# VH-VL binders against q6l1b1: the designs that were tried, part 1

Scores and structures below are computed, not measured.

Target 1, 180 residues: q6l1b1
Amino acid sequence: MIKWTEQAEIKLPDDVQATMENNELKIKGKLGEASRIFRDNYVKAYIEGSSVKIATSKNNKYTKGIVGTWYSETKLLIEGVTKGFEYHMKIDFTHFPMRVSVRGDKLIVENFLGEKSPRSAKIVDGCKVSVKGDRITINGIDKRKIGETAANIERATYIRHFDARVFQDGIFLLKGEVNE
Unless a header shows other numbers, all headers, positions and changes below count from the first letter of the chain; antibody chains aren't numbered by Kabat.
F, E and O are the ipSAE of ESMFold2-Fast, ESMFold2 and OpenDDE, as the mean of both directions, binder to target and target to binder. V2 is 0.75 times the mean of E and O plus 0.25 times the DockQ between their complexes.
[cut] stands for letters that were removed.

## First folded at step 1 (VH-VL)

Design cA1 (framework fv_cixutumumab)
Fold by ESMFold2-Fast, scan of step 1:
Structure cA1 (fold): chain C 180 residues (1-180), chain A 121 residues (1-121), chain B 108 residues (1-108)
Amino acid sequence: as target 1 above (180 residues)
Amino acid sequence: EVQLVQSGAEVKKPGSSVKVSCKASGGTFSSYAISWVRQAPGQGLEWMGGIIPIFGTANYAQKFQGRVTITADKSTSTAYMELSSLRSEDTAVYYCARGSEYDTLPGMDVWGKGTTVTVSS
Amino acid sequence: SSELTQDPAVSVALGQTVRITCQGDSLRSYYATWYQQKPGQAPILVIYGKNNRPSGIPDRFSGSSSGNTASLTITGAQAEDEADYYCNSRDSSGNHVVFGGGTKLTVL
């Protein structure tokens, strides 16, 4: 067996459960379940008591970077299953009066002039997309899936994003230009 | 509340042309699609074409290509539809309609009252 | 003939539910929009998108969409609902509007 040195610890809230199987960390809370694959030769994530711990078998700049990334990702999984995330995007109607609608698992974007067929963007499983006026709202518990959905929508047309939020006693800004 | 006000009824001879106007009031004009839709007596709705005034170019249904011209004057918030080479089967009520902000072409949320065009003898 | 197909007529008893359908290949890519037209009047927008009602449209009107078919449902039909109903959408090119042939609803 290789000797592992603990580098980080994330304590789980009372109503949050974690499992680790096949290099996949699965976090379950009030709002649902989300997971991440944590695979590396020198860094391991494991569950001990009520905590997620990250350990290394080598100490160098490379492993320290991975520890930091997995620590941050674990915290985001916990936030997602307890508070949830909301991301906002804005439709730019200045040059292209577009029709934007949600149909099944896709966001459909129509450009009145120019396109021979409508554009579509896949809504990643676990995300809810709503369109109201020039605003698109993406809700979910997995920040990565929200980001993937937002990227899919951006690739479909001239739509811009400006905000991401976390729910806890209200909605809080994580990043964006809303408070400029 | 946005309103579309259309010009009055017309009686025309076969082979002539007719030009119908549609004046918008109470809202933004230039960024919404204005469509022209006709309805012959006892028949269904038929889309003729539309224009988004800020682009200045119109799009026409295949059936009317070469006979219909749709224009818009942003300064007077007025759209026009001119139909040439009139036949008796062009007798119909001609509507103008505005596309909504959520569906700029098919979703027509404001309609004019219609202009009756009669083509006879 | 039309790229969007509607049955020409349908009847419903007062207080009962009726479904009006619209079929066409473009409905796989675009939602249908529904209009009500009474004699001597311009059409009124009833449903847009999948199932959105404009302000002032009663909640007994609803829309649905699946594959190449869209439906307008009136739950608890009233006498005032007797009218012609039209669907429209974009054609397969996305550049033109096409209307269905219309469905005359009779409330018995």
Scores: ipSAE 0.005, ipTM 0.453, lowest interface PAE 12.5, mean pLDDT 82

Design cA2 (framework fv_cixutumumab)
Fold by ESMFold2-Fast, scan of step 1:
Structure cA2 (fold): chain C 180 residues (1-180), chain A 121 residues (1-121), chain B 108 residues (1-108)
Amino acid sequence: as target 1 above (180 residues)
Amino acid sequence: EVQLVQSGAEVKKPGSSVKVSCKASGGTFSSYAISWVRQAPGQGLEWMGGIIPIFGTANYAQKFQGRVTITADKSTSTAYMELSSLRSEDTAVYYCARDLYDFWSGYMDVWGKGTTVTVSS
Amino acid sequence: SSELTQDPAVSVALGQTVRITCQGDSLRSYYATWYQQKPGQAPILVIYGKNNRPSGIPDRFSGSSSGNTASLTITGAQAEDEADYYCNSRDSSGNHVVFGGGTKLTVL
């Protein structure tokens, strides 16, 4: 018989629904649905009433860390489906403007350092990317997917063989994240 | 606004060397490439080589390899082009030009007014 | 011969459209840059990075690129456009700059 001890409780807002199926927590709100896989031998997440609860079968440093992580991730899922997330990136160039556009599930960068072949970055499913002037905005309800999209865009403009101190061209994440 | 100011006209004998200077003002010298381009009377533009001052790296067109040396002095924001073993065929206007971040791509947006070098006896 | 080829001369009637071409294998990988040169003057940058104009260059100047060919187009040519036009780009190695032979434009 395994005894589970409740370690954390996250109350769901009135307009948020949660389901737990096959170790996947799905949170649905006004902006959409986002999910995380919570799988561990000694830590369990489950739905009880209007709350997501996290319980452990052993109390040690390892399980304490996992409880904290799942608690934080659950809070981010709720924030995402109710408020959403917005990342801002800046287009920097020195000699000529890069042409940045969105085509389907890709961000396309043309004229990067005079290259004729365009560079591209995969826009992760669930993210909306828009370009206005020298700013790129990434909107979504899943913070992890937004971060992955931003990383893909930065990698597309990486100058792998050259000193970045000389070449300022690229697309960079701004230090301040905006939560909307 | 960056401006490139070149040294004055030179008259040289065959077999001698000439060193032309190009001083940058009004902008950041070290973060751009400086190219040297010459033009013989009635002829087209010919790239001789260039330097990226921040790296100290110079690169030369094959035709001039061994005869041309391009250097830069960051403290005075000045680039130099020295051409040795002068021949009458080296009579030309020599231009310096700013090449932007593109590894000698030829995006030359700012040009000096040119230095006339005449090789005669 | 030169890695970038230009026709030595071209003519256009006042107010008409003219295309000046530059051809070379490196243009498959790199955009050409275009310069205007009038007698006794240093060259002036006209077009760079396919179709970008520096400040001060009239909008009648435009660039295009297809395969191994780059073109400079002047729509509604004016008398003051009479000049020599040069293209340049990187060579096939990507390490050197190469100029075309130049095209003398006469505005009739």
Scores: ipSAE 0.000, ipTM 0.478, lowest interface PAE 12.6, mean pLDDT 83

Design cA4 (framework fv_cixutumumab)
Fold by ESMFold2-Fast, scan of step 1:
Structure cA4 (fold): chain C 180 residues (1-180), chain A 122 residues (1-122), chain B 108 residues (1-108)
Amino acid sequence: as target 1 above (180 residues)
Amino acid sequence: EVQLVQSGAEVKKPGSSVKVSCKASGGTFSSYAISWVRQAPGQGLEWMGGIIPIFGTANYAQKFQGRVTITADKSTSTAYMELSSLRSEDTAVYYCARDTYDILTGYYMDVWGKGTTVTVSS
Amino acid sequence: SSELTQDPAVSVALGQTVRITCQGDSLRSYYATWYQQKPGQAPILVIYGKNNRPSGIPDRFSGSSSGNTASLTITGAQAEDEADYYCNSRDSSGNHVVFGGGTKLTVL
């Protein structure tokens, strides 16, 4: 029998439900449902009581890193389904009048640097994008999907500033990492 | 300082076409959009369409699509609005306006022509 | 397609404050822009980009925006402020302009 040693425990809030099927952790809360695949030969995540637990069959530097990653990702899933995330991006400079709009699952940019052909950025499923003035706001419950949407927009437009906010009973401004 | 100078008043018969001009002077033309807005007597402002001269790209309000054509001549800094199949309810003052986008403030129409009165009468 | 709603008429006493409102879903994505029109004249831009005034517009004019609503406020209304006021914005595509129905301001 493989011996598994518990390395971490995340206690679920009373308003959050977790399930584990086919190495996929699914977290449900009042704002919706988000999931992550946690697959590894020496690290496993499982539900026991009202907690998500992470255990290892080997105790080394490699498995410790995975435990830390899965712990952090599980906490972000819980935050997303209970509080949600809001990301802000700022359009820095535009030489020509730029027209930005959301059309279905894409953000469309017309007249970017005077280009005749519009540019587009894919809005990842589960994200809501809005544009007002120089601000682009991305809302969602899955921080990874928000990050992917922001990256898509950044590739389509000249965006220098990136702010991340966790939406709670109030707004907490968390400075995102500065783009290199 | 930019000014938009429009062509003079027109009196047209039903079923004819009218072409109104809007000449930009004293500033930028090709890099900004020019919108056409009409106003029937005693009525509100109604957007017909606009063009971005540098691209030749025109957009039209659904109500006027198929009947309105907006063009621009960059060499003369002039935008045109042609409305076909005129009827009495097309009697209005037709304005051109510079439709500007600024990254900090969004879209706005900062310079307006004085208007061209078009009367459709038999 | 989007719609911007304005009350058809509003009154204010000379020297008092009046607020004209514009409402529509497009205002969640695009700022409202405000225009003043006096009889026989072309519209004049009075407020753009939330609360910016063009040169020559008195500081008694101000704007605000929240959610799907934008407001034009005139603090200390003067007789010459009697006019029609229009808001406009963009539809969800950003490619089409949408005007409100206009508000006739009477200064009593």
Scores: ipSAE 0.000, ipTM 0.472, lowest interface PAE 13.2, mean pLDDT 82

Design cA5 (framework fv_cixutumumab; at its last look DockQ between E and O 0.02; V2 from the best seeds 0.00; counts 0 for: pae E 12.3 > 2, placed apart)
Fold by ESMFold2, look of step 2:
Structure cA5 (fold): chain C 180 residues (1-180), chain A 122 residues (1-122), chain B 108 residues (1-108)
Amino acid sequence: as target 1 above (180 residues)
Amino acid sequence: EVQLVQSGAEVKKPGSSVKVSCKASGGTFSSYAISWVRQAPGQGLEWMGGIIPIFGTANYAQKFQGRVTITADKSTSTAYMELSSLRSEDTAVYYCAREEYGSGWYYYMDVWGKGTTVTVSS
Amino acid sequence: SSELTQDPAVSVALGQTVRITCQGDSLRSYYATWYQQKPGQAPILVIYGKNNRPSGIPDRFSGSSSGNTASLTITGAQAEDEADYYCNSRDSSGNHVVFGGGTKLTVL
C-alpha cells in the first residue's frame, strides 16, 4: 500500500563495507568505521546491491530536505573512512607570544593577550591535533567532530568586548585549506 | 640597531648571590621577551628563564626554580637575573638575549649580549 | 621529552656538504632555530623558522625539518664555518626554551 520512491543513490567504493541495522548506517574503510542514524517516518535509507539508496513515501519540502542531508552525510561517511578529513588553523599574534600545546584531550593556550590564566579547548574524541610553528592541524574521520574541535579552539581565543578589529590575536581556521 | 649591554665580570664565593644586568639600547624593550642563557666552561647552552617586560612576570627553567629571580625595569630598559646560593657548578658565562616574536611561523633569539662571566670559587 | 639531541661532533672536507641534525619530540610541534658559536663569542643566529636566513648569513646555510628531526645543512663548507652549532626550540608546552647539546663542526 505504501509506495517508496527512490530519490538518491550513493555507490559504495570497492574498499568500503556498509551495514544497515536498526536504521543505523555503518561504514567501514581503511581508516576506521563511522556511522549515522537515518530514522524518519517518510524517508528511509537501505543497502541494495553495492549502493546506499534513499527513498521517500511522501514528496514534500520536509522529505526533500532529509534526502539531501542523508545523501551528503553518507558521502561524508565514505570519504571519512577512506581518505579522512584535515583542518588547518593559524596562530596569530602581534605583541603577546602565544604558547600553544596539546595536553591530553585539550589544547592549551598560554599568554593570550598577556593573560595570566591559560585558555583551553576540548579536543573532541576521535580527533588528532598537532601543533607545528604557528599552524595547528586537526585530523579525523568524522567531519562533524573535527569541525567541533576547530570551533572549540577558535572560541578559546575569542576576544570579548568590542575590540576585535584592534586586537588581531587569536587562532583561526584557514579558508580554503580543508584537506582529506 | 638593538644592542644588549651586560654588566661586567664577577667573582663570587659559594653561598652568595650574583645579579647580572642587561640593558637594551634601541628598539622597543617592553614587548619582547628577554631570556637568560648560561654556558659553563666546556659545556653547552642552558636556558635559565625569561621575562616579557610588559607583564613583569618571569618563566623559569625547572632546574633553576627557587634560585633564580628575573626582573625587568621598563623605565631603564634593563633586565636583571639574580642567582642565589651560588656553588662552584654555577661558574659560567651568563648571556641575555632578546626573543623576537611576530605574526608568522617562528621564535628566535635575534640579539645576544656579549655575556657576563661569573666565577664561583671557594 | 623536552630534550634535543645532537651528535657531539661532525667533520666535513673543505668545499663539501655537511648536515647537522637535531632530534626531539617537541620538534613535531615547534620549529628549530640554529645558532653558531665560535670560541669566546656569543652565539649568532644562523637559521630560524623552517629555513629563514638572517641578513649576513651566507646562502650555503639552510635548514630543514621532518617529523621529530631538524637539520642544518652547509653546502660548500668553508674554513670559517668551523664552530659549535646549537639547535634550539620550545618544550611541548611552548613555555620553556630548550637547547641541544651542541655539535662541534670541524672543517678538514
Scores: ipSAE 0.007, ipTM 0.492, lowest interface PAE 12.3, mean pLDDT 83
Fold by ESMFold2-Fast, scan of step 1:
Structure cA5 (fold): chain C 180 residues (1-180), chain A 122 residues (1-122), chain B 108 residues (1-108)
Amino acid sequence: as target 1 above (180 residues)
Amino acid sequence: EVQLVQSGAEVKKPGSSVKVSCKASGGTFSSYAISWVRQAPGQGLEWMGGIIPIFGTANYAQKFQGRVTITADKSTSTAYMELSSLRSEDTAVYYCAREEYGSGWYYYMDVWGKGTTVTVSS
Amino acid sequence: SSELTQDPAVSVALGQTVRITCQGDSLRSYYATWYQQKPGQAPILVIYGKNNRPSGIPDRFSGSSSGNTASLTITGAQAEDEADYYCNSRDSSGNHVVFGGGTKLTVL
C-alpha cells in the first residue's frame, strides 16, 4: 500500500469542473475545456470534492519541484477557462514590407526579406489569430497553446546567417499575455 | 555623414548598355537599401529598382525587368545599375539613393547621389 | 499610370499656406514620403512617415494623411520653397516604389 502525502490544494471556482483520467487533468469552464498531462512516479494529481490536490509518495527536492510546476499549471488552466489569454505580437520590417495573413490553420508571411517563397507558421488548435496593421493578436484559453503558436510565428521569421544587430525583421512577442 | 558619389556622365549608342556606379562613404553601407531612380528631361521621378547589399537580392520595377541589373560590392561600398538594350527614351539623369528605415511603415530615401546623366543618341 | 496622383501645379502667395495632395490606394497601407526638387538638383527628403522632418528641414513643412490621401502643407511659404514636390509610397504589394507625377509649386 503506497501512502501519499498531500502537498498542495487548488480550490475550483463554483463554475469550473475538473476531471482526472489517464494522467490527464481536464478543466472545463464557461469559455471551454483545456487539459494537461500530469505523469510522474512519485507525484500524483487527483480530484477531491471541489479541489485539485497534488500529493507525493516521496519527499525530496525533485518531487517538490514537480508539485510547484503542477500547481502553477493547474492555476493557469483555471484562469484560461474563466478569463482566457491574449498575446500580442509585433510585425517589424526594415526594407521589404512583410505581408501577413491567416489562411486556414496557418499564418502566412510573404515577402520576408524579399524572399519569393512564403513562410508559414502553424496556428495551434484552439487559438484565434488576427492581424491588423503591425500587430498580431492571439486569443485562446490554453496558455501553452498560445505560447506554442507565438513561438511558431517567431520561428517562421528567424534570420539565419545575418547580423541580428543590423537586421531586425521578424515577428516578435510583445509584453507576453494580456488578460481582459 | 553618408554621401553617395556617382560615376560620370555617359553617351551611348542605341542597343548598347551602360553601367552606373554609386559609392557610399561614411557610415554602414550593407544594412541600407540602395535604390535607383531616373528622371528623363522635363519628366518626373521613376523608380527602377533597389538592392540590400547584405542579402544580395534586388527588386525591380515591372517596366525594367529583364533590362536592368542592380548589384552591390560590400567590400568597396559600391552599388551598380546596369541598363541594357538602350533606347533614346532611356536618356535621363540616373540617381542612386539610400533608403533609410525605421519600420516598414517609414520607408524613405534620405541621402541622394548628385545624378549621372546618360544620353542615348546615334 | 495613376498609382499616385498629384495635381501638376499649384500656386501660393508669399507668406500664405499651401497644401499639396497625393492620392492612391496604397496610402491606406503606407505613409507617403515627400521630396523637394529644384532645377538641376537631386531631390531632397522633406517629410517621411506621416509627419516626420529630417534635420535641416524648416518647421513650416508638415505632413498629414487620411484614408487614401496624403498632404504636404507649407505654412508661411517663402520664395525658396518654389520647386517641384514629389510624393512616393509603396505599391499595394509593398515590393515596389511608386512616385507621384509631381507638383510644381509657384510662390507668387
Scores: ipSAE 0.006, ipTM 0.500, lowest interface PAE 12.5, mean pLDDT 83
Fold by OpenDDE, look of step 2:
Order: structure tokens, then C-alpha cells, then sequence
Structure cA5 (fold): chain C 180 residues (1-180), chain A 122 residues (1-122), chain B 108 residues (1-108)
């Protein structure tokens, strides 16, 4: 029989519920539900009492890394559903004033570097994006989805055919924060 | 209440090594990072390095890279900091501190040891 | 840059407000953490994150950030607030911790 050794424990707040189904950890709090798939041959996450526990069948650098990752991700799930996350982005342009707006599930960037065709970035489900002046705010309960949205926005404003030293136009991620 | 108990004061000669221990009691150990911070007399705080016991790997400040070794024993909830090739400038109070992870945007040391005085003199 | 800079010393009159500022590029990516240290004692955590106070820290302590700066504000300074204050943060890589040089606060 394979011996499993507990490596980490995350205590759940009283107002947070956790379920593990088909290797997917679901965390539910006042702001909603977030989930992550925790699947590995040598690392197992499970719920015991009011804690999420992570155990390993092998003790090596690989499993330690996984344990650490899952530990961090679990904490982020808890923080997300209890407090929420907010990312801040900055709109920067020099010679060509960009017009940035939210349309449905997309962030639309017009007049980027004077381009005639607008650029667009996909807003990931669960994320709320708002534009105010030169600032973009991304809110949500899933940090990964927020990060992905931010990445999409950055990617959408990537400069490919111009000297980046001269053209500093784009939308850039600033600091993120946990909502209070 | 979580406490960090450090080993006693050390008097060392130049060129020798010192190993300071930091034992955690009253709480979990493995899931937190343990950082080592020193303070020379009349000087500011200086981060030396840290370890997350679960990972078993430590990060070091560039200044101490190659001269400091930080380890952790999960079974005893004890972290260690070994500093080699001691110099007079290494005379300082050495603190261990528990460092909490804050969503990747902030970290804080909420529990500190009382410090270990290391004196390097000929 | 992995450097955090603080004014070496500031003073405040009793009951008045003082702001201690920390500056560094890493603060664009990470929040500053603030520690209070009195002579002969270990540092004490006073502010972390956006504006979080640990239990036991008076509400006259508050934190703020802007750009590459972070500030610790004491609103209504008390005599017992006289101490050294250190900011710290992670460097740009997130793998290393950096402390500011510390600010000696004198309460007049």
C-alpha cells in the first residue's frame, strides 16, 4: 500500500465551504465560488474537517513544488471568494491617443498607434472590467481569471513592428490587490 | 500563540562559522516561510535569506550568497541559519521571523524571535 | 531596483500627524510592510498589505501607497510611538526581501 504523508494544511474560515470532486477543489464563500483542478499522481488534496490537506506519496523536489503550488492556490481561492481581487492597469500612449472601452466580453482598443482597425482583448468570465481615464480595473474572485484577462489586454496592445524604445504605447499591468 | 525561540548568544572568532536555531511553537511551521534578518549595532535591518519548510529550498540575499545556509527541520519545527567565514562586520543581532504570504502582492513577518547576538572578535 | 529608501529621521509633535515614506521600484509590484522597532527589542509588525493592522496595533497607524512609494501615517502621535520604523518589500523577482534604511521618529 502506498503511504501518503500529509505535507500541508489550510484551515478554512467559518464562512467558507470546500468540496473536492473529481480532483477539483471548489471553494465557496460570500462572493461566490472558485475552483481549481488538483490532479497529480503523487500529490493528493483532500478535505478533512474544516481544512484542506495536501499529502504526498513521494518526498522529492517535484512533489514539494506541487504541494507549495496547491497550498498557495488554495489560499488564493479562499481569499478570492471571501474578499475578491482587483487588478489595476495603466493606459499609455504618446502620439496616438487610444480609446479604450468595454463592449460585452471584450475590451476594445481603438486608434492604437493610429491603427484603423481596433484591437480587442477577451474578458474572461467572472471578471469585471472598467475603464476610467487612463486606468483599467479588473475585478473578480478568481485570481487566475483576472490575471488571464490582464494578460489578454497586455497581449492585445503588444507592439510587433515598431521599436519599443520609441513607442511606449500600451496597456500595462500595475499592482493588484485583495479587496477589503 | 505562536512563538519563535532562538538559540543563545554566540561568541566566535574570525573565519569560523555560527549556526543559529529558531524553533517555532504554538502553531504550524511548514506552511510559513522563515526569514533571517540581522541588525548590526546602530544599523538597520538586513534580510539574509528565507526558507519555506515545505519546499525545503532557501532564498538568499545576494550579499550572503555562498556564505549563508538556511535549513529547516519540519519534524522539530526548527529553522537554522549558518553563516561561515565570519568577520567582525558580522557582529550583529540575528532574528528569525515567520513570514506570511499575502496573495503574492505582500508579505509580512508577524512573529519574530527575540534575536541571537553573535559577536565576532579575535 | 531592489532598493528601498527612507528618510533617516523625522519628528512629530505630540498629538500631530506624521507620515513616513518609503520609495523603491519594487513597490510598484508589491505592497510595503512596516515594522516598528524600539531599542533593545525585536521589530514589531505594524502595517502590511493595502492597509492592514495586526491585532494590538492602534488604529492611529495606517498605510498607503502610490506608484513607487509607500507611506506609514501616524495620526495623533503618542510618546510611545517614538521608535525606528522600517519598510520592507519583495524585490522585483519576488524572491528576495529588501528593507529600507529605517526612519527614526522623534516625538516632541
Amino acid sequence: as target 1 above (180 residues)
Amino acid sequence: EVQLVQSGAEVKKPGSSVKVSCKASGGTFSSYAISWVRQAPGQGLEWMGGIIPIFGTANYAQKFQGRVTITADKSTSTAYMELSSLRSEDTAVYYCAREEYGSGWYYYMDVWGKGTTVTVSS
Amino acid sequence: SSELTQDPAVSVALGQTVRITCQGDSLRSYYATWYQQKPGQAPILVIYGKNNRPSGIPDRFSGSSSGNTASLTITGAQAEDEADYYCNSRDSSGNHVVFGGGTKLTVL
Scores: ipSAE 0.031, ipTM 0.682, lowest interface PAE 3.0, mean pLDDT 91
ESMFold2 (binder alone), look of step 2: mean pLDDT 89; pTM 0.925

Design cB1 (framework fv_cixutumumab)
Fold by ESMFold2-Fast, scan of step 1:
Structure cB1 (fold): chain C 180 residues (1-180), chain A 122 residues (1-122), chain B 108 residues (1-108)
Amino acid sequence: as target 1 above (180 residues)
Amino acid sequence: EVQLVQSGAEVKKPGSSVKVSCKASGGTFSSYAISWVRQAPGQGLEWMGGIIPIFGTANYAQKFQGRVTITADKSTSTAYMELSSLRSEDTAVYYCARDSPEWYGDLYMDVWGKGTTVTVSS
Amino acid sequence: SSELTQDPAVSVALGQTVRITCQGDSLRSYYATWYQQKPGQAPILVIYGENNRPSGIPDRFSGSSSGNTASLTITGAQAEDEADYYCNSRDSSDYHLVFGGGTKLTVL
C-alpha cells in the first residue's frame, strides 16, 4: 500500500466549490469555473471536507517543487473565480495612429508604423478584451490565459532588427495586474 | 533644426571609387537612419541603401550590392557612401537623407542634403 | 523584384484637380511616401503615411491608397505645383526602399 503524507492544505471559501476528477481540479465560484490538470506519480491533490489537500508518496526535492506549484495554482484558481483578474495594456504610437479593435476572437491592429496589412493577436478563450482610448483591458478568471493573451498582443506589435530606443511603437503590458 | 551637409563635387576616372560624406548637425545623429539616393542627369531618383548608425548595420539596393558601402561615424555625426568600380553611368547627383527612426514599417525622408555631384569621365 | 510604376507625365489646368498614381506589389503592405522635386533642387517631402502632411505643405495635397495603388491628389493646382513627383515605399520587412520612376506635372 502506498503511504501518502499530506504536505499542503488550501481552505476553500464558503462560496467556492471544488471537484477532482481524472486528475483535473475544477474550482467553481461566482465568476465561473476554472481548472488545472494535476497529474504526477508521486504527488496527488484531493478534496477533503472544505479543503484542497496535496500529498506526496516520496519526500524529495522534485516532489516539494510540485507541491509548491500546485499550491500556488490552486490559490490562483480560487482568486480567479472569486475576484477575477484584470490586465491593462497601453497603446503607444508616435506619428502613425494605430487603430485597435476587437473582431471575434482576435485583436486587430491597423496602421502599425504605417503598414497597410493589419496585424492580429489571438484572444485566448475565456478572456474578454476591450479597447478604450489608449488602454486595452483583458479580463478573465484564468491567470494563465490572460497572460497568454497579453503576450499575443505584445508579439503582434513586435519590431524586429531595431533597438526599442529607436522605435517605441507597440502595445505594452502595464506593470502588474489590477484586481478590481 | 537638423541639417545634412554633404561633401563637395568629385570628378573620377572609370574603375576608381568615390566616397561622399554627409554630416548631421542640430539634432541627434544616432537616433535616425540615413538613406543614400542618386539621380543621373534627366533621370529619376534611385535608392542606393541606408544605414542605422545605432546598430552600425547597412542595407543596399540589389543593383548596388557588392559596389556600394555605407558607413557611419557616430563621434563625428557623419555618414559615408562609397561607390567602387565607377562607370560613366554612375555620373549623378548623390543625396543623403534622414529617415525617421519611428517609421521602420514605412520610412520617410524629411531632411535632405543639397546633393553631391559625381562625374565619371575618361 | 520590387518595382513602383508611375506615368511619366500628367497635365492639369490652373485651379483644377489632378491625381498622380503609383502602382506596385509593395503598396499592398506599405504606404507610399510622396516627394516633390523642382529643377536644380533636392526633393522635399509632401505626403507620408498615406495622408499626413509635413509642416509647410499646403492642404491641397492629399494621399490615398487602395490595394496595390497609391495616389497623390492636388486639389486646386497652382503654378508652383509644377514639378516632378516621386512615390517611395518599403518593399520588404527590412530597411529597404524603392522609388517610382517619377511623374512630371505640368500646370497649364
Scores: ipSAE 0.000, ipTM 0.452, lowest interface PAE 16.9, mean pLDDT 82

